# VHH binders against DNA primase DnaG (dnaG): the designs that were tried, part 50

Target 1, 371 residues: DNA primase DnaG (dnaG), of Nanoarchaeum equitans (q74mb1)
Amino acid sequence: MAKFAPVQYKYIIKAEFEIDGIVDREDIIGAIFGQTEGLLGMELDLRELQKQGKLGRIEVEYKRVGNKTIGTITIPTSLKAVETSLIAAAIETVDRVGPAKARFRVKEIVDVRSSKREYIRNRAKELFVQLLSKTAPDIEELRRELEEAYYSKQLIEYGEEKLPAGPLVEKSDEIILVEGRADVVNLVKHGILNVLGMNGINIPKSVVELSKRKKVTLFIDGDRGGELVLRNLLAAGADIDYVAVAPPGREVEELTNKEILKALKSKIPLEQYIKNLRISINNDENKEKYKELLSKVFDTKKAIVFDEQFNIIDEKPLEEIDKLPSAYGIAIDKILDNETYAKIKGKYQLILALDSNVNAQERVITLKDIQ
Key: E = the ipSAE of ESMFold2; O = the ipSAE of OpenDDE; V2 = 0.75 times the mean of E and O plus 0.25 times the DockQ between their complexes.

## First folded at step 23 (VHH; framework vhh_8fcz_2)

Design bb6 (from w1 with Q102E Y107R; at its last read DockQ between E and O 0.24; V2 from the best seeds 0.55)
Fold by OpenDDE, fold request of step 24:
Structure bb6 (fold): chain B 371 residues (1-371), chain A 121 residues (1-121)
Amino acid sequence: as target 1 above (371 residues)
Amino acid sequence: QVQLVESGGGLVQPGGSLRLSCAASGFTFSSYYMNWVRQPPGKGLEWVSDIDRSGGDTTYADSVEGRFTIIRDNDKKMVYLQMTSLKTEDTAVYYCAKDRWEYGTFRFDHEGQGTQVTVSS
């Protein structure tokens, strides 16, 4: 999609829809024209307005989910704000697409000129900073001050998923990846402007894509939750270069400027972090329990399922691993491979195995980890 | 041009002490935080310590906290690293670096050849 509508248009109507049936683009467009006809009079008839060039082409993006069709519509207009608003409201009255019930909701009306001006303003600032970097490379403090002055400490939305981010997330060759919006807010507040936040445990596609072209420092909380985030990122195919960690028991969102800087300066390569994690397992209070469970399955060709207290709930031969119930954890007398993982994925929080060739989302502890 | 010249490295036994020095030139020294970083054999660059512009505030990596002390002399444009209770894992080439800010990213700017510190029995 073009970043900006053609110059002839002033506004863009953006709406979402849900249709209780399988329909195509033509059906959707037809419904919009048909059901809005006559609602606002002849002067605001959509077909007539298109003929006059006052309405652009209706763009429809949709996907099929089960027996439903879900998507978005985009309509550019050269009309006045009031007329555009009326048309937008009329679109929300569309309640059928063919024989299927439909729901349309206008999300926003975008002022094209306003958005362009904003883009120009921001881009000009960026170009200015670049120019300054070339003309006065030895004035680092001044450069920083100007960056802070010119770049609003306002969060931006990044990617299709509208992720919270600092204003320099795209400009910088390196980015800081954090878990959530609150972290982004705190980092931006303290002048870290190349930050990107994730929304929850699901790894956005835009994060994965960005990680392929930029150096990424994952900045995680000083707790076990951060480890899970890392595993999920790796499982999703993201390229993480460095890991920064908040002090033990601290959250990134609550860190002071000094703590943030220390953590970022203390970033370590991903490989080293993983190694350290393995070492930390050796100091885990449950290390002996892990050893015991692995010892029980060792050379038995069995899998054992256990609860949060590490009590054995059930056991089966590896050939019947798919028949085991969900529980806190599983110990298997096997190297964890893709085939085995596919059978147990999502059933357990902890996986004990001889070794692992899989980037599992779950916590995996191997014999090597508990030596 | 920015110049940073490190010195003071050497061979020392575990538990020993060394004092590293860095001579800075080519920039307004008192306007920058100064850092020590190190590169252990076969490993990447690791941050060790920093000191603010006035010398009143210092920060250390967890691995060296309580053992190393960073100080600066703005009149002489010098940065020092006093290392005590040295460990074998402290073996590395040590560099002095000033802060560099680029597009919201903090970077270390080390221009010198570094000084070798070897801790061995």
Scores: ipSAE 0.746, ipTM 0.925, lowest interface PAE 0.7, mean pLDDT 87
Fold by ESMFold2, look of step 23:
Structure bb6 (fold): chain B 371 residues (1-371), chain A 121 residues (1-121)
Amino acid sequence: as target 1 above (371 residues)
Amino acid sequence: QVQLVESGGGLVQPGGSLRLSCAASGFTFSSYYMNWVRQPPGKGLEWVSDIDRSGGDTTYADSVEGRFTIIRDNDKKMVYLQMTSLKTEDTAVYYCAKDRWEYGTFRFDHEGQGTQVTVSS
């Protein structure tokens, strides 16, 4: 007859009540179910939650004092903090039991592990007052706002590398990937909770593995540093789906809320971003100079170094490329490979080559890029 | 249940103008940011513009800034998109959408059938 209910409750809602009339236990329980019906949607409907075993039996203790009924209720729940707070707030909206006026007041929500419990409870009360006055957002938006308040400004560590992350990275089917800790801090501060940071240019293995399981939007700075991060991610085998870009000259870590939301709404597929980069190179004011330098070195077996004005400083046969001085840029009559790159790494800001099979830290422009 | 009905599309010459309308019902319209989103031929959805609850703060995609104006009327539960200086690249089905985020991910959701805008000679 008796059902086994092996639920592990996470919270216990304790509320006090005062009713201006003489009522029974069943009247009190009926008012709680009846007056909260429909407030929180079907997913948080108290009768449904009880059927699912997520809400325990409502225990009522009361006494009759004069023409009043005064007492307490206890409601165990296995729901998370936000949902429990919503239920607690809904109970405070009960204003009658049968014909009698009633006042319910949540005394406490018992939990051993939440440091933000009381803040969320108070916020839920504020939003429920708005709901009852027909000025509140719908229940799903209320849930989202409370989740943001509960989790906001909380960083976690992700993976063996202990990467900075927002608290909801694992729960979300999609993630926002950013370069570093400062970016994560800024995004979490503004309510972006499915964000994961990296160690700048060095791509963590945990990031690559996660990118293969979830859709990834890479959110990069509006300068060329962000482009380098993308190149390193792709070279490491990460599966990037979209790119979001900070405004020109701005860094993700310094963006306002409006700038963050606009950039994320404006994300584009990776393929389209790469296509746009090729178009941007074609419109580069220096593209003719790149063409001239590559044309001059083409089929000569030489490398040419040049200054910021694109004047040739020195040139040598490719076999002597390591003997060329540092300069603004170098153009080579070769596909940029690992051997060649090792000889020129860090000496130039711009590399012009016939093609590239290297993930260089410097800007590389190939014949394909300027064709 | 959320309902959004877009209208006002049509065939327009490059450089022309057009005004799109979106009638909303089934939700507390004045409590939400509203968006215009479009789907160009053979491409995915792209965000065009949003407007805050009061209509005072607007944001535009870079490709349309200066040419498009988003407007809302909370009393009539309407969102509009005034388009000027239209280009062939603006050819798309245009949708309005309630602002919706899954944590830090903006959902490009549409509820209506959209309205076709074709910019062609």
Scores: ipSAE 0.577, ipTM 0.894, lowest interface PAE 1.9, mean pLDDT 82
ESMFold2 (binder alone), look of step 23: mean pLDDT 82; pTM 0.844
OpenDDE, look of step 23: ipSAE 0.720; ipTM 0.917
ESMFold2, fold request of step 24: ipSAE 0.532, 0.454, 0.453; ipTM 0.876, 0.853, 0.852
ESMFold2 (binder alone), fold request of step 24: mean pLDDT 83, 82, 83; pTM 0.850, 0.846, 0.848
OpenDDE, fold request of step 24: ipSAE 0.725, 0.717; ipTM 0.916, 0.912
ESMFold2, last read: ipSAE 0.502, 0.446, 0.557; ipTM 0.871, 0.851, 0.886
ESMFold2 (binder alone), last read: mean pLDDT 83, 82, 82; pTM 0.853, 0.843, 0.849
OpenDDE, last read: ipSAE 0.706, 0.740, 0.732; ipTM 0.909, 0.921, 0.920

